# Miniprotein binders against Heme oxygenase 1, chloroplastic (HO1): the designs that were tried, part 18

Target 1, 212 residues: Heme oxygenase 1, chloroplastic (HO1), of Arabidopsis thaliana (Mouse-ear cress) (o48782)
Amino acid sequence: SKGFVEEMRFVAMRLHTKDQAKEGEKETKSIEERPVAKWEPTVEGYLRFLVDSKLVYDTLELIIQDSNFPTYAEFKNTGLERAEKLSTDLEWFKEQGYEIPEPTAPGKTYSQYLKELAEKDPQAFICHFYNIYFAHSAGGRMIGRKVAERILDNKELEFYKWDGELSQLLQNVREKLNKVAEEWTREEKNHCLEETEKSFKYSGEILRLILS
Short names: E, the ipSAE of ESMFold2; O, the ipSAE of OpenDDE; V2, 0.75 times the mean of E and O plus 0.25 times the DockQ between their complexes.

## First folded at step 16 (miniprotein)

Design p3 (from p1 with A59S M64L; at its last look DockQ between E and O 0.68; V2 from the best seeds 0.65)
Fold by OpenDDE base, look of step 16:
Structure p3 (fold): chain B 212 residues (1-212), chain A 103 residues (1-103)
Amino acid sequence: as target 1 above (212 residues)
Amino acid sequence: SEELARELERIAEELERLARELRRAGLPLIAEMLRELAREIRELAERLRRGETSPEEVSEELELIAFALAWIAWLLREGRPEIARRLEELAMRLMELALRLRR
């Protein structure tokens, strides 16, 4: 039996391609003349990304930690938690003389949305939970490291380090999610899968802050 | 295994082409990201040929690379929609390979 996580991954990849195709068709008419915004990462943009990311991770991790809901309880202390690591990194930026910005609209919007889902829609919440941590572990780590190499003189941030082997930590979360989803109806599974598009949208808007 | 390795190499070559296009477009950092992913794919292809990795391990690594490409495509969608589309196509191809390896 192919675990539910395989279905989630397939939908994530398929939705990402569909939404970009639809948005790209609408914007193709006006994009010709916009000056290629210097797609160069800035320290200020990267700090906005880190701060908004921390707000999202704080929100997820607090919800899971404080929950007595059986589904959320399975995802406590996965080793993928990032809020503390991000706190350490932001303190390092302060020590370097950078001003830490307040959270921006993308982070605040996503944080609030996650709080609402956690109470009302556990299956949708788990979709966001999985996609946020997986996205960071896959693409986010690669992008973030390359940005840090360029703008931070190869500083290795704690945000990109795990206590343990990342592949094993991800595998453990995958197994837990597969187990939790075994108890779900097909409708509940489909509802979780349908929320994937929103997760990509919200995470994508935060990722774009690097280029702001 | 050899057929899969050759397919991975073809994907890596296309990523390198896109990296050269991005570098010429004034996006050297994103170009470097794609070159790194292309290298990882080639290394994976060679490990696969040598029998130094399992289908499951290859599938997991390909999935991670596919998601990395998808996120890069997301970043490029407004400024470079054609490159973004091509990256998404490559990401989907990698994901399809990853899913086939798990069957």
Scores: ipSAE 0.519, ipTM 0.783, lowest interface PAE 1.3, mean pLDDT 86
Fold by ESMFold2, look of step 16:
Structure p3 (fold): chain B 212 residues (1-212), chain A 103 residues (1-103)
Amino acid sequence: as target 1 above (212 residues)
Amino acid sequence: SEELARELERIAEELERLARELRRAGLPLIAEMLRELAREIRELAERLRRGETSPEEVSEELELIAFALAWIAWLLREGRPEIARRLEELAMRLMELALRLRR
C-alpha cells in the first residue's frame, strides 16, 4: 500500500540506527577512548562543504538536463535545483574577500561515482538523486543554515532558499519517483536500497567538511 | 489529532532538555539546532490542533524533522554518543507518527 520512497526513507533511517548500535558496542568496551570535543565550524571548512556540494549538484543537474533517458526527463525542473544558488553564494564569498577553494576528495569522488552511475546504472542514479536532495532538505538545511548564522553574522545563504514551499516540492518528487519505481522488480528496488547506503556515506563525508 | 499534537509536544520537550545538556557541555550551536527543531515541532502541533494543514504536508514535515535529527545525531556520534542515541530514538518516533498520518 506504500510507495517505494517510503521504503528508502526507512532504510536510510535504519542506517543511522545500525551505525549507532555499532558505536555503542565500542563505547561500552572503552568509554574513556571517546573524547568529548567541541564542535566549532570555520568559514574555511564551510567553504569546502559548499564547493564540494556544488560539484555534486552541478553533476546531478547537468546529467538530468542533458540525458536522453526517459525516466530522467520526469526529474527536470523540480524546483530543488541547487547549483545556481550555490554559485550565487560562492560569488558572495568572493565579494567578501574569501578565496574559493578547489573541490576536495569527498566531492570529487561522489561526482565521479554519479557520472558512472548515470551511464551504467540509471535506476541507482535516480535513487542517489532523490537521496541527495532529501538529505539536503532535511539535515543539510538545518545544520548548514545554523552554521551560516553562527559564522557569517546571520547571513541567509541562497543554498537554503526555495521558490515555493519546500515540502510541496519534495512531495512532487516523491510522487514522480514512486510512479517510476512501479515498473521496477523487487530485485531492482533492493539494489536501489543498497545504493541508498552508499549515498548516505558519500553525503556524510561532504557534510563532515563543515567540521574541518 | 489531539493525541498526535500531545506526542509531538513531548518530543519537543525532550529536545529542549537535550539542548540544555548540550549547551552546558560546550556545544551551543548544536543546542540551538535542537531548540529550533523543537520550535518547528510545536508549531506543527498547533497547526494540527487548528486544522491548518493537510495530513500529507504534516507527514512530509515530520520526515524532514526526523532526518534532520538523524543527521545531527550522526555528527554527535564521536563526541556525545549517548545523546546521539537519544536523538535517534526521537527521530524514529517522529517517523512512526509520519507513517500514521499516511495510513
Scores: ipSAE 0.765, ipTM 0.873, lowest interface PAE 1.0, mean pLDDT 84
ESMFold2 (binder alone), look of step 16: mean pLDDT 87; pTM 0.885

Design p4 (from p1 with F67W; at its last fold request DockQ between E and O 0.65; V2 from the best seeds 0.71)
Fold by OpenDDE base, fold request of step 25:
Structure p4 (fold): chain B 212 residues (1-212), chain A 103 residues (1-103)
Amino acid sequence: as target 1 above (212 residues)
Amino acid sequence: SEELARELERIAEELERLARELRRAGLPLIAEMLRELAREIRELAERLRRGETSPEEVAEELEMIAWALAWIAWLLREGRPEIARRLEELAMRLMELALRLRR
């Protein structure tokens, strides 16, 4: 029996492509090839991205750390935690003389939504937990690192480094999630899968800050 | 394995075409990201041909590349919807290959 994480992966990729295809079809009718304005990443836009990302990771990691819920206890100290790494990076920016912005609407909205889910809807919360870390570890890392290299003279940020082998850390979390999901009903599994779309939307709005 | 390697090479060639289009459109950084991903796919295809990696490891790497393409497509959606659509199609093809390798 293929574990629940395989179902999550399939749904995640399918939703990412379907939502993009449907909205792309709506936009393809009216949006003439507007020349994509030269995307020139800025340090200010990148800092907004890092600050909002940190707010989300702080929220997620504090919820898991402080929770007495048995399901969340399995996901403590995974090695995927990013809040401390982001704190180190933001301190480096301060030392370079950059002003650190306050969190913006995308980060605040997602942080608040995660707090609401944590108490009321554990299956939905675990969906967001998995997708946030997975999205960063995959494509988010590649994009963020490439932008940082361009605007920060090849400075390597701690946000893109792990204390251990990333593939093994991800595998350990997958195994834990598969085990937790074995106790779920099909309805609970489906509810987790349905939250995938929201997770991508919230994460995507934060990622767009890198273009600002 | 040779059929899979040829399919990966076709995906890499299509990414390189998209990278050239993005460069002409004034998006050189995104074009560079796509060229790097195309290189990684080709390297993976060669490793697969040589038997230097397991099907599971290849599937994991393809999944990571697929997600990178999906997020690039997300960023391009509003300004370049056709390029975004083509990237999403490539991401789905890579994910399908990854799922086949895990069977």
Scores: ipSAE 0.719, ipTM 0.872, lowest interface PAE 0.8, mean pLDDT 88
Fold by ESMFold2, look of step 17:
Structure p4 (fold): chain B 212 residues (1-212), chain A 103 residues (1-103)
Amino acid sequence: as target 1 above (212 residues)
Amino acid sequence: SEELARELERIAEELERLARELRRAGLPLIAEMLRELAREIRELAERLRRGETSPEEVAEELEMIAWALAWIAWLLREGRPEIARRLEELAMRLMELALRLRR
């Protein structure tokens, strides 16, 4: 099937890889050479990642649940919901003796932006909604699970578990978005491609907390 | 397609080479991530050869792997920019294969 989501995935990857190369070159020029740090994630950084992630999922899922916007009804009860899973995980961390940190700027910034979009630009909000779940399912799941295995004695967090088959849950949401986008003009689709690029940048800033 | 399966195997081989480079550079956790993704690609190639998948399933798996590589590359950019660039190239190759399957 060739729908808008498939276009969005491909175009976003092209923009992401081109922009990352350009940004990397600029960062090199503007930054004195620094020693290469070993990549050594910590439980503290991981907790920041989980807390900021939860703030984003709280935001998405409350907006969807509480909205009177008709298109949002298509995106209720997808099986992808993460906020409750993250609540369970954070309670487990408390039981292990960890203090749960407050949300930090990456999560707060994205949460605030999502609230603005839901109010002013519902089409863009839906694109961010899809891309946040896709980013988690694709890269966040792989990276986050492997880090947790290393630093949490192979604990498998609820954040990386789904009721049902993840591939089917993602496909169902992809199909719903493709149907919604059939009515969008080229300009509306192009706007969503721009917002998708932003979604990956925001999600990347949250993922980077694993290294903090 | 046998042609698609062979391209996937070439990508998996490059990932395995990059994983060895990362392991020697003292980054074994990332190396393990790449080896796991390479195994997923090889298993997908085998299912393709056996006709045990739909084009939609293959494209979805390729896109997920490609974006996993893109995120790993993003995390490596500060410390290993050449390896990050090579991973981004592989991610884009996987996306192009997924696009062909969705035609």
Scores: ipSAE 0.755, ipTM 0.873, lowest interface PAE 1.2, mean pLDDT 85
ESMFold2, look of step 16: ipSAE 0.723; ipTM 0.854
ESMFold2 (binder alone), look of step 16: mean pLDDT 88; pTM 0.894
OpenDDE base, look of step 16: ipSAE 0.676; ipTM 0.852
ESMFold2 (binder alone), look of step 17: mean pLDDT 88; pTM 0.895
OpenDDE base, look of step 17: ipSAE 0.660; ipTM 0.846
ESMFold2, fold request of step 25: ipSAE 0.740, 0.733, 0.707; ipTM 0.866, 0.860, 0.846
ESMFold2 (binder alone), fold request of step 25: mean pLDDT 88, 87, 88; pTM 0.892, 0.891, 0.893
OpenDDE base, fold request of step 25: ipSAE 0.699, 0.692; ipTM 0.865, 0.862

Design p5 (from p1 with M95F; at its last look DockQ between E and O 0.61; V2 from the best seeds 0.70)
Fold by OpenDDE base, look of step 16:
Structure p5 (fold): chain B 212 residues (1-212), chain A 103 residues (1-103)
Amino acid sequence: as target 1 above (212 residues)
Amino acid sequence: SEELARELERIAEELERLARELRRAGLPLIAEMLRELAREIRELAERLRRGETSPEEVAEELEMIAFALAWIAWLLREGRPEIARRLEELAMRLFELALRLRR
């Protein structure tokens, strides 16, 4: 039985391929002439990414932890939580003598949006919840580790470590989400799927901070 | 399984070509990311040939790699739209393979 998470992943992959092609075609005429700026990640840009990421994870995890809503209660203590790990990493940066920046507009905007959704639109909120953790577990960890290796002399951050097997943790969350979605109407499922574009937009803006 | 393994190897070879292009373009870190993903795909293809992994496990790993490529493409969309497009195509191919393995 193809669970609802398979539908979510399908929509996610389709959005990555369709929207980028359309935006790229409009900009392609002007971009051929722009010298590809040498992308050299900086510690400052990476710290902005970590701080904004932490704000998003803090927001998600606090909402789920404090909620008595049955749908959110199923997603407590998944082992995918990142706020504490990010806190440990940011403390390490302080110990190394780095100044920790305040959250920037991308993180603040997404955090506020998640708070609003959590109260008004549980299906949309669950879309963001799933996509945030999934995005990090897939491409996010790969990109982030490589950046950290390059700028932090191969320091392994806690942000990229899980207590347990990540594949199993993701499977458990998938199974829980599939079960929760079995009780949803087709309209509620579609509403959750429609929110995927916004999740990618907000997550993408935070990921771009690495390049800043 | 051998046909799938050969298809994965072709995708890995294309990723390595893109990695060389990115390195020449002054993006060595992204090039290294693509080389690592290409290595992971080849390792997966070899495990598949040996029967050391289930179709479901392969599908999960391919899907994770597909999304990694999609995010790299997203990062490159403004500066390297053609490379980004090629990465998106590879991501979609991997994702479609994952879907077929789950059928």
Scores: ipSAE 0.728, ipTM 0.877, lowest interface PAE 0.8, mean pLDDT 89
Fold by ESMFold2, look of step 16:
Structure p5 (fold): chain B 212 residues (1-212), chain A 103 residues (1-103)
Amino acid sequence: as target 1 above (212 residues)
Amino acid sequence: SEELARELERIAEELERLARELRRAGLPLIAEMLRELAREIRELAERLRRGETSPEEVAEELEMIAFALAWIAWLLREGRPEIARRLEELAMRLFELALRLRR
């Protein structure tokens, strides 16, 4: 294998394709028995998404910056930082006359969980850190940027801009995590793989705010 | 290589077909997402043919696209489960290609 990040990506992909593996009553049995999602995002929902996202990135980035935990040093100044970019975007929304909402439960819940992890389970925190930035770079970027284009008259938000090549920034972080994880026990690695499911659920709840 | 680029182009063509189905089903925003992902795949294929991209860069970009498709599929499960399943299959194909490239 190429390292621990590959194990996490494998687990995350299997979680995303859960319905293909399932055969029980949890599967959708008929399309006619389900309401059709309208997929009509609003600026209100998008703002809730941005504000809750900012709370999560504020949490991640402050914890990394302020920590004396030695492995966190590898994750400072990755070029992936989003909190300041989101601050710029929210200022733009204020200039357009929008009122910026308070954070809602999805963002608050994840922020609190991340604070608990940083204190009690630093390896799991690092895995959530990585999964959050990767999810943004992949699904969040594609979904959120396209929604912004649709509802904000093609406005390009700073949230979707990076200084440098995104794929190389991500590859750099993957290599750092792989190196850090070489010193982890199998049980520590397996625990982080279990935490990947939670990262998917928390990130998904925030992403769905776009449709709220 | 040419073979890798052709596989990527076949996946892009499938995504374009799914995008047309989604547009006709009243989901034009998601259709536009798929079309953009197909364009990214074709651009990646073109860079590979010119030898401008390392295997690690290709693999990382393929993983990003694969997970973008998986998230879109996850959002579609309640309304369009058969389309979601087709997207999951394409996501897995891209992910498997990325794994092969890292080997």
Scores: ipSAE 0.732, ipTM 0.850, lowest interface PAE 1.2, mean pLDDT 85
ESMFold2 (binder alone), look of step 16: mean pLDDT 88; pTM 0.892

Design p6 (from p1 with R80L; at its last look DockQ between E and O 0.76; V2 from the best seeds 0.71)
Fold by OpenDDE base, look of step 16:
Structure p6 (fold): chain B 212 residues (1-212), chain A 103 residues (1-103)
Amino acid sequence: as target 1 above (212 residues)
Amino acid sequence: SEELARELERIAEELERLARELRRAGLPLIAEMLRELAREIRELAERLRRGETSPEEVAEELEMIAFALAWIAWLLREGLPEIARRLEELAMRLMELALRLRR
């Protein structure tokens, strides 16, 4: 029996395709006529992304660390934690003379939502937990690293480095989540899956800050 | 194995076409991202042909690339909806291949 994480991945991929199909019915103006806003990433926009990302990771990692809830306890010290790495990166930006911005609305909104879910809806919270780390490891690191290379003169950020083999770290988390989900009802599993859309929306708004 | 490798190569070629379109649209950084992903897919296809990787490892790598394409598509959805759609189609094809490899 393929574990619950396979269901989560399948739902995640389907949601990316579904939301775009609805907005596309607006008139096919030719690619040539839409002023593609020159996507020129800025250090300022990238710093907003890093700060809001840090707030989300701080929120997740503090909730998991401080929790005595058995489900959350299984996800302590996974090696995927990013808050400390982001802190190191932001300190480097300070040393380079950059002002570190305060968290923006996307980061604050998601952080607050995660706090609320952690208390009232563990299955939904675990959905966000998994999708945040997975999204970063899969596509987020590729995008973010490429942007950083372009704007920071090939500086390698700690945000994109792990203490260990990333594939193994992800596998370990997957196995833990599969085990936890074995005890869930089908309704609880479905509830976790239904929360995937919100996770992508909130993470996507933070990722978009790179373009600001 | 050879059929899968050829399918991956076709996906890589389409990504390179999209990268050229993005470069013309004034998005050279995203174009570079797609070219890198296309290269990774080709390297994976060659490793698969040589038997240097397991079906499970290939499936994992394809899923990672698929999600990268999905996020790029998400970023492009407002400004370049047709390119975004084509990227999503490629992401779904990679996911389907990954699922087949795990069966």
Scores: ipSAE 0.676, ipTM 0.856, lowest interface PAE 0.9, mean pLDDT 88
Fold by ESMFold2, look of step 16:
Structure p6 (fold): chain B 212 residues (1-212), chain A 103 residues (1-103)
Amino acid sequence: as target 1 above (212 residues)
Amino acid sequence: SEELARELERIAEELERLARELRRAGLPLIAEMLRELAREIRELAERLRRGETSPEEVAEELEMIAFALAWIAWLLREGLPEIARRLEELAMRLMELALRLRR
């Protein structure tokens, strides 16, 4: 294989497809027969998404800065940090007259899980760390940016901007994680693959807030 | 590279068909997202044909698009499970192409 990150990306996608196949077997109707779902994002839901996202990034970035674990220290100052960018965006929303909501259960739940993981399972924490930034860069950016453009009159939020080239910033972190994982046993890697699927679900519940 | 570019174009065509289905179903914003992703895939295919990009760069972009499709499928799961399944199939095809490019 080329590296653990590449395996992690592929396995996460495969597991997602497997879960959908099981759910599809339970309910089978033609599209014509099903009620049409209305996917209508609101600014209020988007704000909940941003606030819960910020709680998760605050948690990650505090842990990385305050940890004496050598692997965490290597992940400082990646250029991917989002908490300050989200603070700037939330200030912009205040200037537009919006009230900033309190964090909700999806963000609080993931934040608490990450704190527990950082103490008791550093390898899994590193995998969640990577997957959160990758999910934002790959899927969250493409969906969240388009939703913001549509509901905020083409406003480009700082949450979707990076200093430097995003592809290079991601590559740097991928190389660091691949290097750290070279010393992991197959069992340790398999455990992180299980945690990667959890990260996908946690991140998805936060993304779903756009529709709340 | 020509075979890869043709496969990318076939995936883009299927995304456009799904986008039309979504627009008919009253989901124009998601339809617009799929059309934009299809356009990005076609641009990647064109760059591959011109030799203006590396396989590694294409693989990274395809993986990012695949995960965008997976998240869209996640959002559609309860309301339109068959469309969500088709999006996941396309996401897996993109991931498999990206894996081949990194070999």
Scores: ipSAE 0.724, ipTM 0.859, lowest interface PAE 1.4, mean pLDDT 84
ESMFold2 (binder alone), look of step 16: mean pLDDT 88; pTM 0.898

Design r1 (from q3 with S1M; at its last look DockQ between E and O 0.67; V2 from the best seeds 0.72)
Fold by OpenDDE base, look of step 16:
Structure r1 (fold): chain B 212 residues (1-212), chain A 103 residues (1-103)
Amino acid sequence: as target 1 above (212 residues)
Amino acid sequence: MELLAEMLEEIAEELERLAEELRREGRPEIARRLRRLAREIRELARRLRRGEVSPEEVARELEEIAMRLMEIALELRRGRPEIAEELEMLAFALAWLAWLLRK
């Protein structure tokens, strides 16, 4: 039996490609006049990305840690947690003499949305949980590391390091999520899958801060 | 744009590494498909450096390549789950790069 995570990954990729084509075609017709934002990462933009990312991870990890909900309890201490690593990285930036910005609208909006979902919609919340950690561990790590290398003189950030083998950590979370989803109805599974678009939108707005 | 071209080249190199592994394991057809995608990505990186393609065109081509990588990953999931996961990660990297190019 193909685990539910296989469905999540396939929907994630399909939505990521389809909805961007539709929204991008609508916005690109109007943005023909805006100079293509220079694909030039800045330290200031990257710091906004790290701060907003930390706010999202703090929100997720606190919700899971404080929850007595059985579904969320399965996802405590996965080894994928990033809030502490991001705290260490942001402290390093302070030691280098950078001013740490306050969280911006993308991070604040997503953090608030996650809090609302955690109480009202566990299946949708689990969709966001999975997609946030997966997006970082997959493409986000590659992009973010390469940007950091370019703008920070090859400094390796803790945000891109795990205590353990990342593939095994991801596998363990996948197995837990597959098990949790075995108890879900097809409607609950579909509801989780439908929330994927919003997760990509919110995560994408944070990732774009690198180029701001 | 140079940083983006470098990231695309690194993704292409990883695809070639995985293709060589699959070739050694007796899966030459899948290896050939991955090497094709790696060449397409390197060509996009070269065209991007030359200014021969718009960011929007690059984004569309990267999304197509990402979908083709996901198809290959799905084929490998039962026999080579580790390689399948690496291909999925690379596919999502391309998809996120495509997303960043549209804004």
Scores: ipSAE 0.752, ipTM 0.892, lowest interface PAE 0.8, mean pLDDT 89
Fold by ESMFold2, look of step 16:
Structure r1 (fold): chain B 212 residues (1-212), chain A 103 residues (1-103)
Amino acid sequence: as target 1 above (212 residues)
Amino acid sequence: MELLAEMLEEIAEELERLAEELRREGRPEIARRLRRLAREIRELARRLRRGEVSPEEVARELEEIAMRLMEIALELRRGRPEIAEELEMLAFALAWLAWLLRK
C-alpha cells in the first residue's frame, strides 16, 4: 500500500544519508580535530535565503497558474503557495530599513532548471514541485522559523504560516501525486527518483544561504 | 551551537506530543519508541551544548534517528497518515540539520 511519494521520501533519505557519509569520509582525516562549528546566522544571509526562495516559488506558482497542461491543474490552489507570503515578508524587511538583495546563483540556477523541466519533462517538474514544498515544510520551517526567532526579535514571518493544517495540506498534495504517479511506468518513476536527489541538492544550496 | 541544541529540543518536544497522542489512541508500543528517540535527541543536544561531541558524530547520530523515524512513519502511514507525515517532516528536519553540520 506504499505509494510513490513514500518511495520517493525513503530514497531521498537514503541518498541524503549516503551523500553525507561520503562527504564525511572525504574529510574524516581532520574531522575530529576541527573546532566545534559555530552556527551564527545573519540577517543578510537570511534575506538572501528569502529572496532566492521567492524566485523559486514565483517560478513554480506562475508555471502552475499559467499552464494548459492538464496534470498541472491538479496542483493549483494547494494552500501551500509561498510567493505572496514571501512578498509580504520582504516588504516588512524593506520597512525596517533593510536593503533587499538581488537573487543569487542558487535561486537563479534552480529557477532556470524548473522552467526547463516544466516544458521538457513535466513528470520531473511535478516531483520537484512536491519536494520543494515538502523541504520547506520540514527542514526549512523548523530551521528558518527558529533562526528568525533569534535574529529578528521573534518576528513571525508569513513564510511559515498556512491557512489550514500544514500536515493535512501536505497529505492532500501527496495523495494527488500518488494518484498521478500510478499511471507512470517504472522508468518514469525511476527518473523522478533521480530528479528527487537533484531537488534535495538545489534546495540545500538555497537553505545554506541562511548561514552565509 | 546553542541554536542547534534548541532546534533539537523542539524536535524532541514534537515527538513527545505525537507519542502522547498515539498512547491515548491505544498505540503505547509506538509511543514508547518515539519517546525513546526523543530522549536520544535531548541527550545529543545536552552533549552538544557541553562540547562533548564532534559535529560529525552529531550528524551521524541525527541520520540514524531520522532513519528510525522514517520506519515508524511507514508503520503509521495507512492508519494515521497525518501523524506519519509529521514524523517524516521531523525526520527530514534532522537530516537537514546533519547536512548543515557538515558544511
Scores: ipSAE 0.709, ipTM 0.841, lowest interface PAE 1.4, mean pLDDT 85
ESMFold2 (binder alone), look of step 16: mean pLDDT 95; pTM 0.964

